# Ledger of designs, part 17: VHH binders against Riboflavin biosynthesis protein PYRD, chloroplastic (PYRD)

Target 1, 366 residues: Riboflavin biosynthesis protein PYRD, chloroplastic (PYRD), of Zea mays (Maize) (b6trh4)
Amino acid sequence: PRLAAGALSGRCQAQAAGDLDDAHYMRRCVELARKAAGHTSPNPMVGCVIVRDGRVVGEGFHPKAGQPHAEVFALRDAGNLAENATAYVSLEPCNHYGRTPPCTEALINAKVKEVVVGMTDPNPIVASKGIEKLQGAGISVRVGVEEALCRKLNEAYIHRMLTGKAFATLRATLSMNGIITNQIGKGADQSGGYYSQLMKEYDGVIISSDLAKMSALPLSREAGTNQPLCIIIAQGESSRLHIPSLSQEHASRAIVLADSPVTVEPAGVEVAVFRQIDLESILQLLAQRGLCSVLVDFREAGESFASLLNDFQEDKLVQKVVVEVLPFWLASDGLSNLAFGGSQSFPLKNLELRDVNGSVLLEGYV
Below, E stands for the ipSAE of ESMFold2; O stands for the ipSAE of ESMFold2 at other seeds; V2 stands for 0.75 times the mean of E and O plus 0.25 times the DockQ between their complexes.

## First folded at step 3 (VHH)

Design d6 (from j11 with Y114W; framework vhh_5j56_2; at its last look DockQ between E and O 0.72; V2 from the best seeds 0.00; counts 0 for: pae E 10.8 > 2, unsure alone 56.5 < 65)
Fold by ESMFold2 at other seeds, look of step 4:
Structure d6 (fold): chain B 366 residues (1-366), chain A 127 residues (1-127)
Amino acid sequence: as target 1 above (366 residues)
Amino acid sequence: QVQLVESGGGLVQPGGSLRLSCVASGFTFSHYSSYAIGWFRQAPGKEREGLSSISSSGDSSTSYSDSVKGRFTISRDNAKNTVYLQMNSLKPEDTAVYYCAAGISYEQLYSTPWDYWGQGTQVTVSS
């Protein structure tokens, strides 16, 4: 009967609604942060939502390096309504000085009642320092709401902060019968397609010189995006390399890493010559140049490019794998050697899949 | 070109002490620059672990991970562009390669990235 459930229903309903509301607001922070995808490197993507009496009274996100943090925009948006409000932030507020005061002080000065944090600072030396500062000022802090989502949002930033190296993803397309192909799934490289979105998310993309000679260079077709730097690997190349899809006007969008001197057409493309080219050296060079994320776009490439990927798991050079499986069975003349498969087996972690316009997209971690 | 060189590693008995040095070149410590120098270590088969940092921030210029707080002390000598890690009460689990790293920025960053790394120095604590 109804009388038995009255008081218990009230308490359960209030607590369940509060927990779901926290997750809802934190997911809103992540949505806001994603508006700056491709624009914040080397900074993380961060969103902030200010809530008072069950209403959003302010929101903000970090739009790009050199601009204020998400908390500042959200507090400006909320104005006086930030007092006694709850601030939701996808990343622990900073508590260190540079040219500007830390965000912990901004939250304290606004007199927020509570701060809900998606994830702590990934740098173990300073982790929890922002939280401790807020607590010391009498602000209630809850941590870990939608933490997995917040960490995935900034996986490249986290990797860079912990290791000093760029986050690397291997992307490949396979036929149903396991043959690596140059072909990308229908619509994948158009606006809204997964490949176009990947190009928005990475600071750089590594391709072979063979791909550069025969296909258009990787680009995002998302509106307003910064394009990734195209890194072209030229091993065993002749003295000349022609990149038909690259105009002289856009020469700065590409660099060529070669194992011998090469003249590149169009003029103005940077060329760096190495005695030996290996993935570790490439990734180290790119990190030194400020790239936080790099996609290795493995399409039908010559054996020299495939050798770059030998034993990539054992060397811990790649963190993530994205594989597209096409609904095609390609002709085969027998057993083929797979050059990048490595010498040992290992499981991929946290495997996810989705249907993308008739193909299957698989994502997993090394 | 920013370069970092570690020194001071070696073999020490449990309970002993070592002082590591990190000499920086290609930038100078100053009140008007944003920088951080951090110490990290990596033991065989383990992930790299951050230990301590020192920055250009005011009186709150140092930080420590919980694993070393109270035993390790970071300090700096601006005249020599050198950062030290004093390691006391050493234990066998402190055995690792120790690295220094630097982040230098004049931008509004959420955290100082570790863009520059030294080659590492071995510390071995054994009886």
Scores: ipSAE 0.005, ipTM 0.384, lowest interface PAE 10.1, mean pLDDT 81
Fold by ESMFold2, look of step 4:
Structure d6 (fold): chain B 366 residues (1-366), chain A 127 residues (1-127)
Amino acid sequence: as target 1 above (366 residues)
Amino acid sequence: QVQLVESGGGLVQPGGSLRLSCVASGFTFSHYSSYAIGWFRQAPGKEREGLSSISSSGDSSTSYSDSVKGRFTISRDNAKNTVYLQMNSLKPEDTAVYYCAAGISYEQLYSTPWDYWGQGTQVTVSS
């Protein structure tokens, strides 16, 4: 962060220049971008900070698709102070034309001296084209500052851009002795809890029809949230499905994917009937509807729901796993209670963990 | 449902040429105010690589990755709802399955999302 005071009262303390300052400002870009979490799909979350003479003179973020990009807001905020400044942006400035000129032109016209980029455009065809445009106009460009953080911010957008499928996270809850449970941790679904945060951050959540019949549909309790689309998998021999927690007013918050015709209550819930339901087709359909991310919430799962996850690692259908371990030891008759996937063993990558109200939350990549 | 079908793959000697075609059905390229068609490839054991794109914006524009710039040319025939990739000076490292992809976009999107993909056509460059 910027420091204003020295060791004695009344002295000015300048911030140190260099790579540490770059990281500070780029982390601020990511922080700004997160203000739009859950609001930008199919667009990424992007932040921009304009710095002149060691001072932040403008800030902006992309609030939602259909509104200006982060750079435009930051340049407006900086005004004429953007001239000869350094612009920090979490994603390579766009270099494509639509109704408005690209952000590369906005930065050039503002006469910024330097642009610091967190990550290049994940679209491999246009990657580095924005950087090249800026360099061609005489602007100094540095790339890769806090790149891992910037990529994690938009991991779902990146995945959709490269594959045409929604990014999928598998979420499950285990007891300490490895038994899958339908109970989530205490407070996890309340404001500030990890489950509530996931529901804010993911564009959709896939659940079994049994969960939909037995429990309130997943939702976020974070303020100002767009709720995720609830995707209910109805396989098997049910001809009717009642979703008691869903009002007709909110019918658009759910879609039922079924392998045969099904009557859904309340009225107005979309039903799509497939010859056979598979996870790849679901992920592709959701991406086509503008969703970048989906959470597969493994609760109340029968054999049909679990089969969607067969060989999920080898088929590259799930990118991330989130496992909550409850501080309980559950009774069981044996060692055969945890089963989905069935692929040969593999290590998870980049494992992270948190203590969440006495439980452990584990996160890793497939 | 939007469908993309690639064709024109096959076996070719180093230094040779191929022309790939991507025929779209379920939409027309001139119907949308903004779209892009891109070519991608994936070699065995490698990550998918973007090669080239062509867009409908104002002045039709093309982009090329550095690995193919100067050797590959993207073009389109709107009457046939088809995009082509002319591949010249082929090298063994160009061996891959080639995919076309399409994205439809509106104003203020950061990038056209590649939501529609073909099944791929094999290109093999072998001496």
Scores: ipSAE 0.000, ipTM 0.425, lowest interface PAE 10.8, mean pLDDT 82
Fold by ESMFold2-Fast, scan of step 3:
Structure d6 (fold): chain B 366 residues (1-366), chain A 127 residues (1-127)
Amino acid sequence: as target 1 above (366 residues)
Amino acid sequence: QVQLVESGGGLVQPGGSLRLSCVASGFTFSHYSSYAIGWFRQAPGKEREGLSSISSSGDSSTSYSDSVKGRFTISRDNAKNTVYLQMNSLKPEDTAVYYCAAGISYEQLYSTPWDYWGQGTQVTVSS
């Protein structure tokens, strides 16, 4: 027989061996792109690597909104070595024309032989248009190398593009016996700790007014951080709210979303008053302000704050959960747990586990 | 399981040099590995500070904090599964316990890449 399973298996083995270099260079693109973590919103993180004769001759990444794209930096780095080379790029090159030519034209003008793309543009109206332009110019294009990794890199960007809302991750800390705790693990908020790293990566963090009153506002200790916007939810507050850890000089680090008029100390903090505060409206507002991602930090959270999360699964408002489990068994006369999210139980997808300095960090998709 | 062992610390005079080593086990630091190694330090009464990182993808994928940029250099030796921190022009304020940390460089966008930590090596800069 001509279509034997052995023939397909042989092809798959040969293909896997041939794809080894592609996967390596695409993973390099993702690593370059991650150097800009926390700096690119509302734009995606993108990396580009130019390879000639099995050697990397150019590298680049998109460092922040308003600066050139990854392809432009990689092409500048490669110079004349870009001619007849292969360009690896984690996201489909843009075909949008503004004051300067799009990245597709930069690749065409550099006379690259081949472009290997991690993922296509998430906007279905423009998807494949950059690829089609490159192919029309005689450039070979291959798509989908390390696609899952490339999509994960930009999951918040993709979500905002498709929904008009910020990508929301719920963060909580539990004891070993499932009791909510308002602490975070040992070293978690120090440089290199998971919480410090989350503050570097997320555009914003939503916290309760109670947390803001009693603790330092969330921030990253990582070098080169673009600090997250602190969104403080003030429900049922008296007419005054004091944030002792915030100076007037740094008032722009925070915004207060209130259900009644409130005077914030220090002066200069933006206050938005709503008849009713709901999570969907918050996520739309943040997306309109250019935030792709927000962490909902469940600490010092009362019933009103918890109520924002009551139907997050059914309403598709939270995409990911990050739960830290501390190595403690807490004594309690009652149970306090994360019993919100939907009227029915639901499974988490792509569950991952990690040891973070003695705590267990669990993450999964809603 | 991933393990990291630091060495090379000690007493040195201001302006001197030290090379710290971080030997990794439980993973291979190679062309196709998805791991990164970072160097951190902590002095008594101060917060832990990130200094430098290097990825599995090569030497050009390095980062440095402003406090050590131009003085410290990170490098790797894949044959020895070891990452080095070359520290030059040392100052008294560089006195700290130095830690090596490892993590998955690009598998988790919203989680720390620094999941595994060594026990640390003491560096003292004093006349």
Scores: ipSAE 0.014, ipTM 0.529, lowest interface PAE 8.4, mean pLDDT 83
ESMFold2 (binder alone), look of step 4: mean pLDDT 74; pTM 0.761

Design d7 (from j11 with S63Y Q108E; framework vhh_5j56_2; at its last look DockQ between E and O 0.50; V2 from the best seeds 0.00; counts 0 for: pae O 7.2 > 2, unsure alone 57.6 < 65)
Fold by ESMFold2 at other seeds, look of step 4:
Structure d7 (fold): chain B 366 residues (1-366), chain A 127 residues (1-127)
Amino acid sequence: as target 1 above (366 residues)
Amino acid sequence: QVQLVESGGGLVQPGGSLRLSCVASGFTFSHYSSYAIGWFRQAPGKEREGLSSISSSGDSSTYYSDSVKGRFTISRDNAKNTVYLQMNSLKPEDTAVYYCAAGISYEELYSTPYDYWGQGTQVTVSS
C-alpha cells in the first residue's frame, strides 16, 4: 500500500517520492512472484525487476523448484542493460553454491549499481549473508522496502523455515447465525472462486474421512494448477475405507492418516498409521514430505476430526483462519454452543473482509 | 524416517563449557550427497535463533552466528551419525533450550529447509 506523503521539505519530499518509486518496483516483484503461486514449494516465491535510468529493463520470477531463481531470469532479460542498474528483489538473493552459482555472484558479475531487497532470508543461519556479500563487492543495498508485503507473500515458507512445520489455515463456513455448515458459497469452488484459489495456493488439504466418502475430493479449477495433496484423516475408521471419487490412476493425489490399520480403495493410496493422531505431528510429517502449507477444510467433521483443533491456538499450530459467512439463517435446536476448536479466547489479528459472490469471507491471523 | 535426539544439556556456571550431541537416525551422514545440520536455541519468550550449521553440499563448510562465533564449535562424527556443538565461555544469556535440526535435499532449493527437529535439551547458565 501507498503511504500518504507528509513531506513538506525538499529533502523530505524527494525522499518520499524516491520511496514511492522503490515501493512501486517492489510491488511489481511481488506481482511477478505470484505468477508462480502453487508451483514453487518448497521454494519461496520470488520476483526480480531491474531498473535503469527510470525504466524497467528486465523482469523475472522463480517458476518452480529446480529452475533458475528470479534474479537469473531478470538479468538474462536485461542483458547488458543490467550494468549500473538497480535490481529490486522480493527476497534476499541466495549466497550458496549448488549446481548453479549463487544469485549474489550473478548480480556482482552483471555489475549492478544497487540492490533493493524486500526482506532478508528467514533462515536464521543464512540471513544477511547475501546482503553482506553484495555490500562487500561495492554494491549499494537497501533493505525492507515493502517488507510486510514480501513476508506475507511467503508466510508459509517462513513458518516452515522457523518451526519445521507446515503453515496451516483453518477454513470453515458459517450461517449468518453462526452455525457451522458443510455448504460452500455459490461459485466458490468454480474457476476464480476463493475456494478454487485456495486449492491452487496450498500444497495440501486436510479433510475428514467422512468428506472423502461422501463427496468429490477438493481440487482447484484454476487453469494450469498443481493440485493439492489430499490428506484424509481416518480416526476410529473400520478396517476398510472407500474413496469413490478417486481413481486408482490418481491414487498418489491422496494420503490417509489413520490411528489403526486400514485398507483403502482404490489400491495405491498411501496409508500412514499413528499411535496418536494430533495436528502437530501431522504438520511436521507434511513438512518433511515437502509441503509448506496445508488447508484444514472443516467440512463433514465428526468429533474425532474436530478434536484435532481443540488447542490449536495454544501451540500456534494454526496460523490463519478463513471463515465464509453464508447469507442464510439456519434453524437450530436452541441456544447451543456453536464454537469449536478452542479452550481459550483470543483475538484474531490483521482481520480482512471481502465480498465473494454474495457471501462474506473473513480472514485473520492467530 | 529421520529422527534427531539432543543430549548434553544441563546446569553450568558462567565461563564454563558444555558439549551438546545430536544423534541422527533414519539416515546416515555418509550416504547423503547433500545435507545440512544446524543448532538452534530458544530462550523463554524469544524467537528461535540459529547458531551454527555444517553442510555436505558443494560448499561443505561451517557457519556460526555472530552471537556464538569464537565460542562455539560445530563438528560431526559420521561413524556415530552424530553432530556436536562444543560451547565454551558460556554466559547467562546462553540459557535456552537447544535444538538440533536437519535438512536433506535431492533438488536444488533456494535454501535447504530444516524439516527434521529434535525435541531439545535445556542449557542453563547460572551463577
Scores: ipSAE 0.014, ipTM 0.500, lowest interface PAE 7.2, mean pLDDT 82
Fold by ESMFold2-Fast, scan of step 3:
Structure d7 (fold): chain B 366 residues (1-366), chain A 127 residues (1-127)
Amino acid sequence: as target 1 above (366 residues)
Amino acid sequence: QVQLVESGGGLVQPGGSLRLSCVASGFTFSHYSSYAIGWFRQAPGKEREGLSSISSSGDSSTYYSDSVKGRFTISRDNAKNTVYLQMNSLKPEDTAVYYCAAGISYEELYSTPYDYWGQGTQVTVSS
């Protein structure tokens, strides 16, 4: 019998009103987490907001792998005001012991009354253990507030946890007539430009050896950037590779993946030699080195570089594409279009477009 | 040199059962660190999904995702260095490639990544 329908409806309406407030605070958690973009790998980006009596009393975010978690900073900020408060956190609080006690213990010791979680940890070893610990201590837990936003924030971290491979985005530039160009649009690589922002956000960038020889290595112009690792693919290269824009002091900014022995100038650049270079092995290697995300930058790229991408859709090696269309009509020699990625045509999901200083930037998921 | 090999997949009718096996090599056990082994699946056109995990440590803690809780059971046979996934009451929605993965638990990590993956085994639930 559904005799309690009126009481159930009242509870659902009260819960919906609370869920609207929850969404506001969870969006603030995501805002805070984004301040650490490019600094957290192999850890996720996490933000935390502590609310008491309808007022934010503490805020925090996880700034870098090895540093305290978002909950710790938020609790420090709130002090005694954390008692009987509600803690919002974009990712499930950890329940493992590190140099500091787990975040679950910190929340329990601060005597918070409620924790609102954006998403559970994608690692099934860890998933729900933090939530179970909090509930066992008498703390109310609600899960799934702004979950889609929280998942998008950490899409590369989630991908790495579920596949053991780095999240790969293919970046290419086309003319209006669909011809691949080695240009980037006006202002794109300057402060505030889309390419500069990508270099801040991505852990690594995969480039051709030809691009490395001809141009400055990709970097962000954004303040406070942890610069991406430049992964240079050297297929069919001569015995020497000179990277003129790289100093010996900064040799650690690059690694060379080669199909034959090569001496790199400047000295100190790491070289890994493979009998055959394939994208899957590269993405696994980068994940093992702690990179969650890489941008495959399709500039000065010959047929051998393009061959790494031949079946990226069927092999699930590329998750996202970012294509810039320049307002130019071009003629070309050599590799002239992006007619690779699958044996058959495939749709892109969640397509977004932006005007970036007169160019069109198209972003979509594979 | 950690390796994982899955077996036991195949075609079953709805309501049927299958037992998947994951044989691990190159693993060592320690009182202060552990290997955790998890089962994942990926259906055509969908994101890879975590299903279950079991710790190699003395506590042998298990986890199950809500989609399989009560239907799937994870277990370990240490003598055979094998982890099993017993799948009962199979549904057409369970059709996927099933992967075994292993990770090392560390003190410093936010969560333990699965850095070692098997090649996968196909499970098809259809009549």
Scores: ipSAE 0.013, ipTM 0.455, lowest interface PAE 6.8, mean pLDDT 83
Fold by ESMFold2, look of step 4:
Structure d7 (fold): chain B 366 residues (1-366), chain A 127 residues (1-127)
Amino acid sequence: as target 1 above (366 residues)
Amino acid sequence: QVQLVESGGGLVQPGGSLRLSCVASGFTFSHYSSYAIGWFRQAPGKEREGLSSISSSGDSSTYYSDSVKGRFTISRDNAKNTVYLQMNSLKPEDTAVYYCAAGISYEELYSTPYDYWGQGTQVTVSS
């Protein structure tokens, strides 16, 4: 049966609105920030919402590095209504100078009453400096509203700031009986599918040369996205590599990492040659080139590509694992074919699960 | 090419002191609009932890994490292009590899990422 309209809204929600309001506005900040997914690297995704007398009077997000920060857009949107308002922001406001004044000064000059922060900046240089500046100007500051959500939003940024290295994720697909398969789930690579969304969120994707020869290179089908750099591992490759899905004018979308000189078709694809290819060397090169996030897409992996991942947990080279489990039982000639290996057992942390079009997507941290 | 070299690690009894040094080469601080040099550590099985840093802003400012505030002191010798970490009242929990790192930027970012890292020096506090 249906509930009477208005009875629950008029009494209970108004009396408990404080906790629900803060979480609501901070989740809106995260929602706004996600509009810039794939566009802000190396900057974090940040959203800001200005609230006065229980009403949103301004909103903004940081659209890309080099553009104004979220707080500036939200304050412009609010205009005079920012005075004596509460500003919600998913990340501690910046207190650094550059081509533009810091966001702390913008908030102070707008005379906001209070700032609610999702998380402090994890970079040791800037941590708490924005909060202290605001408090010194007489602005009330609260921290930690939806903090876990805000940290998850920017896990690559956090990793980069704490370690100086790119955030790396390993993605694989398993059958229900634990056998690695090359097929991804139905619809996963279409708009709105998890694979398409991953391709939007990562600066680069590492694939085998076999995948590059057999299939279209990984890409996002989300509207308006920057595509990841495709990093193709050509270990043991003879003398040439043809990438049929890549056109000459898009040669810059790919780089080939090889253990011997290789002629690549189309012309113009960069080739880097290593005496010995290993995961550490690959990740070091990519970090040097400024990639903040990298996905290792474990598909069409021959023995050489698979060997790169034998000890992926070592020295924290990989931070996150994404495993898709397909709803079928794969034929096998024995138990020894059930999973790819490694030299040590270790637990995964913070396991999360969701259903994706009849499959299960598992995420966990090394 | 920017290079960072740590030294001064070793084995120390609980309650003891060490001074780490980090010598930077291959860059001149005045060539950039902002820079920072800091100390980090990583114990086995744990994530890397930022400990302390010093930046180029007007009156050089320092940062200390809560885990080391009051026990560790960062300082800089500009003429020698060196930063130091004085570590006092050491505990077994301070056992880790200690790294220095430098962040240098021409551009305005939300924060300056650390682009350059040393190879680390081992500090062991035992017995």
Scores: ipSAE 0.216, ipTM 0.635, lowest interface PAE 5.1, mean pLDDT 83
ESMFold2 (binder alone), look of step 4: mean pLDDT 76; pTM 0.776

Design e1 (framework vhh_5c3l_4)
Fold by ESMFold2-Fast, scan of step 3:
Structure e1 (fold): chain B 366 residues (1-366), chain A 121 residues (1-121)
Amino acid sequence: as target 1 above (366 residues)
Amino acid sequence: QVQLQESGGGLVQPGGSLRLSCAASGFTFSDYAMSWVRQAPGKGLEVVSDISSGGGSTTYADSVKGRFTISRDNAKNTLYLQMNSLKPEDTAVYYCAKDIEYSGSPWFDYRGPGTQVTVSS
């Protein structure tokens, strides 16, 4: 005799209920992780939720490099209730020493019954090592719950790990009729504005020397922000570059990458002189300095800055574009279009659109 | 700029001993956990041992546990690996690596050039 139909139906219903619970707790891990946006590089954003008998008994996230991991905070929060519980974690638990002991050891010592992992470690050399250690200790492990969401959370961290380069997003502003403008939308750089939010999230921002001379350096107005490093590209500058918005006290907030020797005012700003400035070398340098993400802000940008972005799609140097469309029809002042990126036209993937205080913000992947 | 320089490798007989050293510069050595990683001919990278920033906690791969000892001298910015009872299977290039807290991949960004260890008669 074959298995009864009722037994098969029961399994399908149980799987559906378990999948919904898993997705719910994994989404909660991602929400917790996002509280640390802008603070964790070169580390990933990670959240952890401890569940026992269908109830959340512990929560944690990794707040910044050098602080305990998400699993450690969640286990401390759960206390004795972690025993025989299920731990949900958005990224595979580490199995080696960082500035703290391995999270695998913490989970084993707490005697959790099961670990549900959003995504494995992006480094293929160490991938699954944490999972293997947990399984060797008798802990059940399931992998891949809300994997796409977990990967999106850490897209810059993953990109840096796999390529040795910072994740680059190109930001530009256009009029309704496709003319490049050097202004950003009303309120965009104020608290709650999209640009202010980007400055909170990104580790660095690449700007032209012309923008640095004319405008205040990019910064976030959001509370608790770790301000981005301002990378100023000085192509064809004379022997002196004055940044009027920067004080000597805050000189460490900026670096200047130049194609010829230049003296920067105020004193104390780091200057690196390159034989030739190219985007790939910049992104490698920033990754080596611990930056996972950088925004290329296309304002007050001349032909030399635009040439930096030639073939970015073919060379895989830019991963994402953010285009703001202002609710204006502008007269042509000879401003160029964003006619760079590749020798051929290419589609953008996963296009998202939102209203930002009367402007349209378009986000898409290269 | 972060620099890691391994030394102490060489040819050794089975059952012999070697001590590897790694000189670190360009970062605050005492703030970071460190690892030894090896790559045998025709094999992938294997994490051999990890040590915490203060030196109070260590881990070892099962293949080397009880034979290898990792240690550090934070005053000298130096990491060590004492290798005893060496086996032909320990033949590899050994790399010193600065840990990245989450990824388990300290060698991706901050790995030294390596030192060759050959265990043969």
Scores: ipSAE 0.013, ipTM 0.442, lowest interface PAE 7.8, mean pLDDT 85

